# VHH binders against q9p7j3, part 222

Target 1, 174 residues: q9p7j3
Amino acid sequence: MILPLFPETQVHVFVYENVSNCAAIHEQLISQNPIYDYAFLDAATILYKKQVYSAIIRALEDRRDEQMKTKTIHSEVILSLSPKTEISSAFRQFSMTKKSKNIVVVKIDSKLTEEEEFERLDKLVEGNRVEFSDEELQKLIDFKVLKKNYKLDPSTLENPLASILSSIALRGYS
Key: E = the ipSAE of ESMFold2; O = the ipSAE of OpenDDE; V2 = 0.75 times the mean of E and O plus 0.25 times the DockQ between their complexes.

## First folded at step 17 (VHH)

Design ga2 (framework vhh_6qgx_2; at its last fold request DockQ between E and O 0.92; V2 from the best seeds 0.87)
Fold by ESMFold2, fold request of step 18:
Structure ga2 (fold): chain B 174 residues (1-174), chain A 124 residues (1-124)
Amino acid sequence: as target 1 above (174 residues)
Amino acid sequence: QVQLVESGGGLVQAGGSLRLSCAASGRTFKGYAMAWFRRAPGKEREFVATISWRGSSTFYTDSVKGRFTISRDHAKNTVSLQMNSLRPEDTAVYYCAATPGYAIYNTADEYDYWGQGTRVTVSA
């Protein structure tokens, strides 16, 4: 996918359910294996496609403006999902863990088509790929986790998407 | 009471310039992207330009690149469209719009808030 705001940057997003090897993937991430150079997110924290795309755009905007706070563009996506500036809490709240069951996987600066990137990723993830869509994401979300991560109360629960998306854009800017 | 109010439209000869402004009230639109769309007579509303809340990310439809400049002023809670080198094809009603977060697809259904529009007519 090409995001209009960053027309030179190829981005792919994949969703997997029933992933059996998150612990193995996690070990590869700790080892900094370059084959695993993706952002691995816990799908229990993701309700909307726009949530992921907004975090990607925020990370790319920060990279362009030399305002990144983390070491890689993929770790910056993880931070960018958070409404708060604390890096450690963002990773704790949004990253795939060894215990995750469903994941969202982001590749930024891909030189491959979606199909080619999927072919590579599918060798790494033992799970069932599902469509990156609001319909599929709604099946995987933990709404209690979402509410906690974004501090949604009755007033923001009427339109949680707007609250979430504006928080991503505002992080660090009040 | 939330509203977007466009101004600055009018009649201009081809090659001329206009500056559109959109004032927001009842909400500061913190963390919202802003956009301009236009509707030419007999056509559907089409995307013109967008600007991120921070102001550093902009995107323009191809037909206006190099001629139009979108900007925003947080202190005044406004977004502007400077339109230079105007052509008869730019004749349209221009609408200001807002969406939370970032503009992702540049489609009209992405936007939650809309102004009433300001008419721009460019004479041959």
Scores: ipSAE 0.787, ipTM 0.895, lowest interface PAE 0.8, mean pLDDT 92
Fold by OpenDDE, fold request of step 18:
Parts: C-alpha cells; structure tokens; sequence
Structure ga2 (fold): chain B 174 residues (1-174), chain A 124 residues (1-124)
C-alpha cells in the first residue's frame, strides 16, 4: 500500500489471529534478527485501521524531519501508537509480548509486493492470517486495555476514534 | 459551537491568483489534519489538498500540483490555500475540512468537520 502523504514509501500491514509462537518471535526481536525487521503489535491494543496508518505516518514524518526517538522506523511505529513520550511505556502498551495471541504486523519500506511479503512473513508467524479491517480488528481488541492506553473516559468514549488519532498526532506536543 | 469559516473567494481571471483562508473557532484542532475540498457546478465534491497537524506533510490532487499550496498557522488556528495560475476548471465552492490524526484516504467521509464554503469563480 502507498499512503498519499508518503508516496515513495510502500507499507504492508498483516493481521494474524491464534498465533502460537509469539514467544519465539519475541526472542528473535530481542536478538535483533534482521529477518524479523517488522513492527509486531499486540492486536488487543488496535481498534482501527486508521490507528495503525496514523502511527505509520507519524513515524514516517518523524523520520523525514529527523525527529525519530527510536533506533528503527518499526520501533518508531510502535512509539507512534502511544500518546506518551516514553519509549518503554509505548512498547509495554502496544508491542507484541510473549503472551500475545493476536498480532498486527507492519512492514515499512518494503520492496516486495504484498503477496511476496506475506510469503516471507508467513514463514515466521504460526497463526491464521485475517483481513486487515476494522471489522476484524474489533473482534481482537481488548477494550479495557484500549481505554487504559489512551486514557479514554466517558466523554472521549463518545468518539474514541478522534481521541485516539489526535493523541497519536499530538504525542510530545502541548 | 465548533465552526470552520472560509474566506477569500471571489472572481478572478484565468492565470490569476487567490488566497483562501479557513478560520477555526469553538474548539482547537490540535492533532487534526486539515484539508480543502471543492465542488464545481454540476459535479461532486472532490479532494484538493491536505496538510498534517505538524504542517510538514502535504498532499495534493494531481490537477492542482505546482499551482496550489496548502499551509497552516497554528498561532491563528487557520489553514490557507494559495491558488496560483488559476484555470476556469478551478471554478467551484471551496470547503475547509478537518479530520483527527492524519489524512489516510482523503475522502469526504473521512473528515468530521466542514465549513460552509467560499465561492471561487475563474473567468476565461
């Protein structure tokens, strides 16, 4: 997929449910295995496609403007999901854990087609691919976690999408 | 009351320039991307340009690239559209719009807030 704001950057997003090897994937990420050069997100924290795309754009914007806070574009995507500036907090909030069952996987700067990228990723993830859609994401979301991560209250819950997306854009700004 | 108010429209000759402005009131649009849309006579509303909240990312429809420039002033809580080298086909009512976060699809339904529009007429 090509995002209009960044036409020269190809991105791919995949959703997996019932993943059995998240612990193994997590170990590879800790070891910084280059084959695992993706952003692995806990699907329990993702409610909308626009949430993921907004985080991607925020990360790309930070990279372009030389304002990245993390080492890699994929780690910056994880950070960009968070309304908080603390990197460790963002990772705890949104990154895949050893206990995750459902994940969203993001690839930035892909040189491959979606199908080709999927073929590579499918060798790494032991789970079932589902459609990247609001409908499928909303089946996997943990609303308690979502409310906590974005500090949603009764007033903001009237329009949670607006609250989530604006907080992504406003991270680090007053 | 949240309101977006456009201004700067008018009659201009082909090749001329106009600067549209959109002022936000009733709320801040912090963390919101802003955009311009337009509706020509007898046509559907179409996307023109968008700018991120930061103001460093922009996107334009192909027909206005190189001629139009979208910008925003955080201090004044405004977004502007500088239109140069205007053409008769640019004749339309221009609308200011806002969407939370970033513009992803640039479709009308993506934007939550709209102005009443300002008319731009370009004569041949």
Amino acid sequence: as target 1 above (174 residues)
Amino acid sequence: QVQLVESGGGLVQAGGSLRLSCAASGRTFKGYAMAWFRRAPGKEREFVATISWRGSSTFYTDSVKGRFTISRDHAKNTVSLQMNSLRPEDTAVYYCAATPGYAIYNTADEYDYWGQGTRVTVSA
Scores: ipSAE 0.912, ipTM 0.949, lowest interface PAE 0.5, mean pLDDT 96
ESMFold2, look of step 17: ipSAE 0.758; ipTM 0.883
ESMFold2 (binder alone), look of step 17: mean pLDDT 84; pTM 0.862
OpenDDE, look of step 17: ipSAE 0.901; ipTM 0.943
ESMFold2, fold request of step 18: ipSAE 0.780, 0.782; ipTM 0.891, 0.892
ESMFold2 (binder alone), fold request of step 18: mean pLDDT 84, 84, 84; pTM 0.861, 0.861, 0.860
OpenDDE, fold request of step 18: ipSAE 0.912, 0.911; ipTM 0.949, 0.948

Design ga3 (framework vhh_6qgx_2; at its last fold request DockQ between E and O 0.90; V2 from the best seeds 0.86)
Fold by OpenDDE, fold request of step 18:
Structure ga3 (fold): chain B 174 residues (1-174), chain A 124 residues (1-124)
Amino acid sequence: as target 1 above (174 residues)
Amino acid sequence: QVQLVESGGGLVQAGGSLRLSCAASGRTFKGYAMAWFRRAPGKEREFVATISWRGSSTFYTDSVKGRFTISRDHAKNTVSLQMNSLRPEDTAVYYCAAEPGYAIYNTADEYDYWGQGTRVTVSA
């Protein structure tokens, strides 16, 4: 996929449910295994496609403008999901954990087609691929976690998408 | 009470220039992407240009690349469209739009807020 705002950057997003090896993946990430060069997100924290894409664009803008706060573009995507500036908080809030069961996987700067990238990733993730859609994400979301992560209240819950997306864009600027 | 108000439209000869402005009221639209759309007579509304909240990322439809420039002023809470080298096919009602976060799809359905539009007529 090509985002219009970043036409030279190819991105891919995959969703897996019932993943059995999140703990193993997590260990590889800690070890900084280059084969696992993705952003692994806990699907329980993701409600909308635009939430993910907005985080990607925010991260890409940060990279372009030399304002990245994290070491890698993929870690910056994780940070960009958060309304908070603290990296550790963002990772605790949105990153895949050893206990995760459903995940969203983001690849930035892909040189492969979506299918080719999937074949590569499918060797690493032991789970079922599902469609990257609002409908599927809605099935995997933990609303308690979502409300906590974005401090949603009764007023913002009327339009949670607007609140979430604005907070992503405003991180560090509000 | 939240609204976008366009201005700057009018009649111009082919090859001429116009500058459209959109002023936001009722809210600051902080953290919102802004965009311009247009609807020509007998045609559907089409995307023209978008700019990110940060103001450092822009995207244009192919037909206006190199001729139109979208910009925004955070202090004034406005977005502008500088239109140069105008052509008769640019004749349309131009609409300002806003969307939380970033523009992803650049479709009309993506944007939450819309202005009333300003008419641009380019004569041959």
Scores: ipSAE 0.906, ipTM 0.945, lowest interface PAE 0.5, mean pLDDT 96
Fold by ESMFold2, fold request of step 18:
Structure ga3 (fold): chain B 174 residues (1-174), chain A 124 residues (1-124)
Amino acid sequence: as target 1 above (174 residues)
Amino acid sequence: QVQLVESGGGLVQAGGSLRLSCAASGRTFKGYAMAWFRRAPGKEREFVATISWRGSSTFYTDSVKGRFTISRDHAKNTVSLQMNSLRPEDTAVYYCAAEPGYAIYNTADEYDYWGQGTRVTVSA
């Protein structure tokens, strides 16, 4: 996928359910294995496609503007999902953990087609790929986690998408 | 009462310039992307330009690239479109729009808020 705001950057997003090896993946991420150079998100925190795309665009905007706060573009996507500036909190709230069951995986700066990137990722993830769609994400979300992560109240629950998306754009400027 | 109000339209000769302005009232649109769309007679609304909340990320449709400049002013709560080297093909009603976060697809259905439009006519 090519995002119009960043037309030179190829991005792919994959969703896996029933992942059995998150602990092994987590160990590889800690060791900084370059084969695992993706953003691995806990799907329990993701309700909307636009949530992920907005975080990707925010990370790319910060990279271009020399305002990144983390070491890689993929770690910057994890930070960019958060409405708060604290890096460690963002990772605790949005990253895949050893106990995660369902994940969203982001590749930025891909030089591969979606099918080719999937073939590589599928060697790493023991789970079932599902469509990256709002319909599938709704099956995987934990609404209590979503409400807590974005501090949704009755007024924001009326239009939670707008509240979530605007907070991603506003982090550090509110 | 939330409104986007465009101004600055009018009649201009080909090669001329106009500056459109869009004023927001009833809310500040914090964390929203802003865009301009246009609709020529008998056609669907087409994307013209978008600008991120920070003002640093912009995108233009090919037909206006290099001639039009989108900008925003947070203190005035406005978005502007500077239109230079105007052509008869630029004749349209121009609409200001807002959506939360970032523009992703440059399509009209992304945008939650719309102005009523301002007419621009470019004569030969």
Scores: ipSAE 0.775, ipTM 0.893, lowest interface PAE 0.8, mean pLDDT 92
ESMFold2, look of step 17: ipSAE 0.740; ipTM 0.877
ESMFold2 (binder alone), look of step 17: mean pLDDT 82; pTM 0.847
OpenDDE, look of step 17: ipSAE 0.892; ipTM 0.938
ESMFold2, fold request of step 18: ipSAE 0.764, 0.763; ipTM 0.890, 0.887
ESMFold2 (binder alone), fold request of step 18: mean pLDDT 82, 82, 82; pTM 0.846, 0.844, 0.844
OpenDDE, fold request of step 18: ipSAE 0.903, 0.904; ipTM 0.943, 0.944

Design ga4 (framework vhh_6qgx_2; at its last look DockQ between E and O 0.75; V2 from the best seeds 0.00; counts 0 for: pae E 3.1 > 2)
Fold by ESMFold2, look of step 17:
Structure ga4 (fold): chain B 174 residues (1-174), chain A 124 residues (1-124)
Amino acid sequence: as target 1 above (174 residues)
Amino acid sequence: QVQLVESGGGLVQAGGSLRLSCAASGRTFKGYAMAWFRRAPGKEREFVATISWRGSSTFYTDSVKGRFTISRDHAKNTVSLQMNSLRPEDTAVYYCAAEPGYAIYNEASEYDYWGQGTRVTVSA
């Protein structure tokens, strides 16, 4: 996928359910293995496609403007999901953990087609790929976690998507 | 709920300029991207330009690059489209639109909020 604001940047997003090897993946991420250069997100924190794309756009804008706070574009995506500026909190709240069961995986600056990138990723993730869609994400979300991460209350439940997306856009400005 | 009201449309000769304005109400625009779309007679709405909440990121359809400039003013809660070097093919109804978060799409179906439009007619 190519985003209009960043026409030279190819992005792929994959969703896996019933992942059996998150602990192994987590070890590779801690060891900074370059084969695992993706953003691995816990799907329990992701309800909307637009949530992920908004974080990607925020990360890409910050890279362009030399305002990145983390070491890689993929770690910046994880930070960009958070309404708060604290890096360690963003990783604890949104990143895949060794106990995660379902994940969302983001690749930025891909030189491969979506299916070619999937073939590479499929060697790393032991789980079932599902469509990146609001329908599938809804099946994997933990609403208790979502409400906590974005501090959703009864007044924001009218437009939960708008509140979430605004939080991503406003981080550091409110 | 966000309300959007466009103004600044009218008749202009080819090569001339117009400035469109879109006034917005309510704090729901805080954290919203804004866009301009247009609809020529007999066509679907088509993307013209978008601007991020911070005003730091803009994107334009190819046919208007270098001629149109989108900008926003947070104090007045407005977004503007400066249209220079106008051509007859720019004749359309121009619509202001808003989407929460970042401007990640240039398709009309992805925008939640719309104004009623302002007509721009460019004569030869």
Scores: ipSAE 0.392, ipTM 0.719, lowest interface PAE 3.1, mean pLDDT 88
Fold by OpenDDE, look of step 17:
Structure ga4 (fold): chain B 174 residues (1-174), chain A 124 residues (1-124)
Amino acid sequence: as target 1 above (174 residues)
Amino acid sequence: QVQLVESGGGLVQAGGSLRLSCAASGRTFKGYAMAWFRRAPGKEREFVATISWRGSSTFYTDSVKGRFTISRDHAKNTVSLQMNSLRPEDTAVYYCAAEPGYAIYNEASEYDYWGQGTRVTVSA
């Protein structure tokens, strides 16, 4: 996918359910294996496609403006999902853990087609690919976690999208 | 009550310039992308330009690239559209709009808040 605000950057997003090897993937990430150069998100924390794309755009803006807080663009995507400035907090809130079962995987600056990238990623993830859509995401979301991560209250729960997206954009500007 | 109020429209000759402004009141649009849309006579509303919350990312429809510039002033809680080299086909009512987060699809349905519009007429 090409985002209008960043037309020169190709982005791919994949969703996997019933992943059996999250612990193994996590170890590879800790060891900084370059083959695992993706943002691995816990699907339990993602409700909307726009949430993911907003985080990607935020990360890309930070990179362009030389204001990245993390080492890599993919780690910046994880940070960008969070309303908090603390990197460790953002990772605890949104990154895939050893105990995750469903994940969202983001690739930025891909030189491959979506299908080619999928074939590459499919060798790393032992799970079932599902469509990247609001419909599929809502089946995987943990609302308790979502409410906690974005401090949603009864007044914002009726339409959480605006609150989530604005908080992503506002991180560090409060 | 949240309001977006456009100003700066008017009659101008082809090749001329106008600067539109949109002022927000009732609330700040912190964390919101801002955009301009326009509706020409007998046509549907169309996207013109958008600017991110930070103000460092912009996107324009092809027909206005190189001629229009969108900007925003956080201190004044305004968004502006500098329109240069105006053409008769730019004649339209121009609307200011706000969207939470970042513009992804640039569709009117994605924007939550709208102004009343300001009329721009470009004569041949």
Scores: ipSAE 0.886, ipTM 0.935, lowest interface PAE 0.5, mean pLDDT 95
ESMFold2 (binder alone), look of step 17: mean pLDDT 82; pTM 0.850

Design ga5 (framework vhh_6qgx_2; at its last fold request DockQ between E and O 0.83; V2 from the best seeds 0.85)
Fold by ESMFold2, fold request of step 18:
Structure ga5 (fold): chain B 174 residues (1-174), chain A 124 residues (1-124)
Amino acid sequence: as target 1 above (174 residues)
Amino acid sequence: QVQLVESGGGLVQAGGSLRLSCAASGRTFKGWAMAWFRRAPGKEREFVATISWRGSSTFYTDSVKGRFTISRDHAKNTVSLQMNSLRPEDTAVYYCAAEPGYAIYNTASEYDYWGQGTRVTVSA
């Protein structure tokens, strides 16, 4: 996918359900294995496609403006999902963990087509690929986690999208 | 009441310039993207330009690149569109719009708030 705000940057997003090897993937991420250079998110924290794309755009905006707070663009996506600036909290709240069951995987600066990138990723993830769509994400979300991560209150719970998206764009800047 | 009110439209000769302004009231649109769309007679609204909350990320439809500049002023709670080197093809009603977060798809259906529009006519 090409995002209009960053037309020179190819991004791909994949969703897997019933992932059996998150612990193994997590070990590879800790060891900084370059084959695993993706953002691995816990799907329990993601309800909207726009949530992911907004975090990608925020990370790319910060990279272009030399305002990144983390070491890689993929770790910056994880931070950018958070409404708050604290890095450790963002990773705790949004990253895939050893115990995750469903994941969203982001590749930024891909030089491959979606299917070529999928072919590589599918060798790493033991799970079932599903469509990156609001319909599929809705099946995987933990709404209690979403409410907690974005401090959603009863007044916004029927349509939390605007609150979530504005928080991503506004984080750390007034 | 949340309102977006466009101004600055009018009649101008081809090659001329106009500056459109969009005043927001009832909300500051903190963390929201702003955009301009336009509708020529007999056509559907089309995307013209968008600007991020921070003002540092912009995108323009190809037909206006290099001629139009979108900007925003948080203190005045306004968004502007500087339109230079105007062509008869730019004749349209121009609408200001707002959506939360970042502009992703640049389609009218993504925008939550709309102004009533300001008419721009570019004569040959």
Scores: ipSAE 0.810, ipTM 0.909, lowest interface PAE 0.7, mean pLDDT 92
Fold by OpenDDE, fold request of step 18:
Structure ga5 (fold): chain B 174 residues (1-174), chain A 124 residues (1-124)
Amino acid sequence: as target 1 above (174 residues)
Amino acid sequence: QVQLVESGGGLVQAGGSLRLSCAASGRTFKGWAMAWFRRAPGKEREFVATISWRGSSTFYTDSVKGRFTISRDHAKNTVSLQMNSLRPEDTAVYYCAAEPGYAIYNTASEYDYWGQGTRVTVSA
């Protein structure tokens, strides 16, 4: 996929449910295995496609403007999901953990088609691919975690999308 | 009350220029993308341009690339559209719009707030 704001950057997003090897994937990420050059997100923290795309765009803007806070574009995507500036907090809140069951996987700067990229990723993830859609994400979300991560209250819950997306954009700007 | 108010429209000859402005009030629209749309006579509303909250990322429909420039003034809480080398086919009512976060699809349905529009007429 090509995002209009960044037409020279190809991105792919995949959703997996019932993943059995998150612990193994996590170990590979800790060891910084280059084969695992993706952003692995806990699907329990993702409610909207636009949430993921906004984080991607935020990360790409930061990269373009030489304002990344993390070492890689994929780690920056994880950070960009957070309304907080603390990297450790962002990873704790949004990154896949050893206990994750459902994940969202993001690839930035892909040179492959979506299907080709999927074939590579499918060798790493032991789970079932589902459609990247609001409908599927809604089935995987933990609203308690979502409310906590974005400090949603009764007033913002009337339009959680606006609150989430604006907080992503405003991170570090108060 | 949240409002977007467009201004700057009018009659101009082909090859001329206009600068549209959209003033936001009732909220800051911090962290919101802003955009311009237009509706030509007998046609549906179409996307023209969008700008991120940061103001450093923009996207234009192909027909206006190189001629139109979208910009944002955070201090004034405004978004502008500089239209150069205007053509008769640019004749339309121009609307400003606001969307939380970033422009992803640039469809009208994505944008939450809209102005009343300002009419631009380009004569041959």
Scores: ipSAE 0.905, ipTM 0.946, lowest interface PAE 0.5, mean pLDDT 96
ESMFold2, look of step 17: ipSAE 0.764; ipTM 0.886
ESMFold2 (binder alone), look of step 17: mean pLDDT 83; pTM 0.860
OpenDDE, look of step 17: ipSAE 0.853; ipTM 0.922
ESMFold2, fold request of step 18: ipSAE 0.798, 0.664; ipTM 0.904, 0.853
ESMFold2 (binder alone), fold request of step 18: mean pLDDT 83, 83, 82; pTM 0.856, 0.854, 0.847
OpenDDE, fold request of step 18: ipSAE 0.897, 0.899; ipTM 0.942, 0.943

Design ga6 (framework vhh_6qgx_2; at its last fold request DockQ between E and O 0.92; V2 from the best seeds 0.87)
Fold by ESMFold2, fold request of step 18:
Structure ga6 (fold): chain B 174 residues (1-174), chain A 124 residues (1-124)
Amino acid sequence: as target 1 above (174 residues)
Amino acid sequence: QVQLVESGGGLVQAGGSLRLSCAASGRTFKGYAMGWFRRAPGKEREFVATISWRGSSTFYTDSVKGRFTISRDHAKNTVSLQMNSLRPEDTAVYYCAAEPGYAIYNTASEYDYWGQGTRVTVSA
């Protein structure tokens, strides 16, 4: 996929449910294995496609504007999901952990088609690929986690999408 | 009341310029992208341009690229569209719009807030 705001950058997003090897993936990420150069997100924190795309765009905007706070574009996506500037909190709240069951995986700056990138990723992730869609994400979300991560109260829960998306764009400028 | 109010439309000869402005009131649209759409007679509303909250990320439909420039001013709570080298096919009602976060798909259905439009007529 090419996002209109960043027409020179190809991105791919994959969703896996019932992942059995998150602990093994986590070990590879800690070891900085370059084969695992993706953003691995806990799907329990993601309700909307726009949530992921907005975080990708924010990360790309920060990279272009020399405002990145983390070492890689993929780690910057993880930070960009957060309404707050604290890096450690963003990773704790949104990253896949060894106990995660469902994940969202982001590849930025891909030189591969979606099918080719999937072939690489499918060798790494032991789980069931599902469509990256709001319908599938809704099945995997933990609403208690979502509410905590974005500080949603009863009034913002009437339109959580707008609150979440605006907080991603506004992080550090509030 | 939340309003988006466009201004700066009018009649202009082909090759001329106009600057459209959109003033937001009742809301500052913190963390919102702003966009311009247009509707020519008998046609669907089409995307023209978008600008990010920060003002540094822009995207234009191909037919206006290089001729139109979108900008925004947070202090005035406005977004503008500078329209140069105008052509008769640019004749339309131009609408200002706002959506939370970033413009992702550049479709009208993604925008939550709309102005009433300002008419631009470009004579041959």
Scores: ipSAE 0.793, ipTM 0.898, lowest interface PAE 0.8, mean pLDDT 92
Fold by OpenDDE, fold request of step 18:
Structure ga6 (fold): chain B 174 residues (1-174), chain A 124 residues (1-124)
Amino acid sequence: as target 1 above (174 residues)
Amino acid sequence: QVQLVESGGGLVQAGGSLRLSCAASGRTFKGYAMGWFRRAPGKEREFVATISWRGSSTFYTDSVKGRFTISRDHAKNTVSLQMNSLRPEDTAVYYCAAEPGYAIYNTASEYDYWGQGTRVTVSA
């Protein structure tokens, strides 16, 4: 996929459910294994496709403008999901954990087709790929976690998408 | 009560220029992407340009690249569209739109807020 705002950057997003080896993946990430050069998100924290894409664009803007707060573009994506500036908080809120069962995987700067990238990723993730759609994400979301992460209240819950997306864009600017 | 109000439309000869402006009221639209759409007579509304909240990322439809420039002023809560080298096929009602976060698909259905539109007529 090519995002119009960043036409020179190819992005792929994958969703897996019933992943059995999140703990193993997590260890590889801690070890900074280059084969695992992805952003691994806990699907329980993701409700919308645009939430993911907005975080990606925010991260790409930060990289372009030399304002990244983290070491890698993929870690910046994780940070960009958060309305908070604290990196540790963002990772606790949105990153895949050893206990995760469903995950969203983001690849930035891919030189491969979506299918080729999937073939590589499929060797790393032991789970079932599902469609990257609002419908599928809705099945995997933990609304308690979502409400906590974005501090959604009765007023913002009327339009949670707007609240989430604007908070992503406004992180560190308000 | 939230409103987007376009201005700057009018009649211009081919090769001429216009600058459209969109003023937001009722909210600041902080954290919102802004965009321009247009609807020509007998045609559907089409995407023209978008700009991120940060104001550093833009995207244009192919037919206006190199001729149109989208910009925004956060202090004034406005978004503008500088239109140069106008062509008769640019004749349309131009609409300002706002979307939380970033514009991803640049479809009309993606944007949450819309202005009433301003008419631009380019004569041959």
Scores: ipSAE 0.914, ipTM 0.950, lowest interface PAE 0.5, mean pLDDT 96
ESMFold2, look of step 17: ipSAE 0.789; ipTM 0.902
ESMFold2 (binder alone), look of step 17: mean pLDDT 81; pTM 0.839
OpenDDE, look of step 17: ipSAE 0.895; ipTM 0.939
ESMFold2, fold request of step 18: ipSAE 0.740, 0.751; ipTM 0.875, 0.884
ESMFold2 (binder alone), fold request of step 18: mean pLDDT 81, 81, 81; pTM 0.835, 0.836, 0.835
OpenDDE, fold request of step 18: ipSAE 0.911, 0.906; ipTM 0.948, 0.945

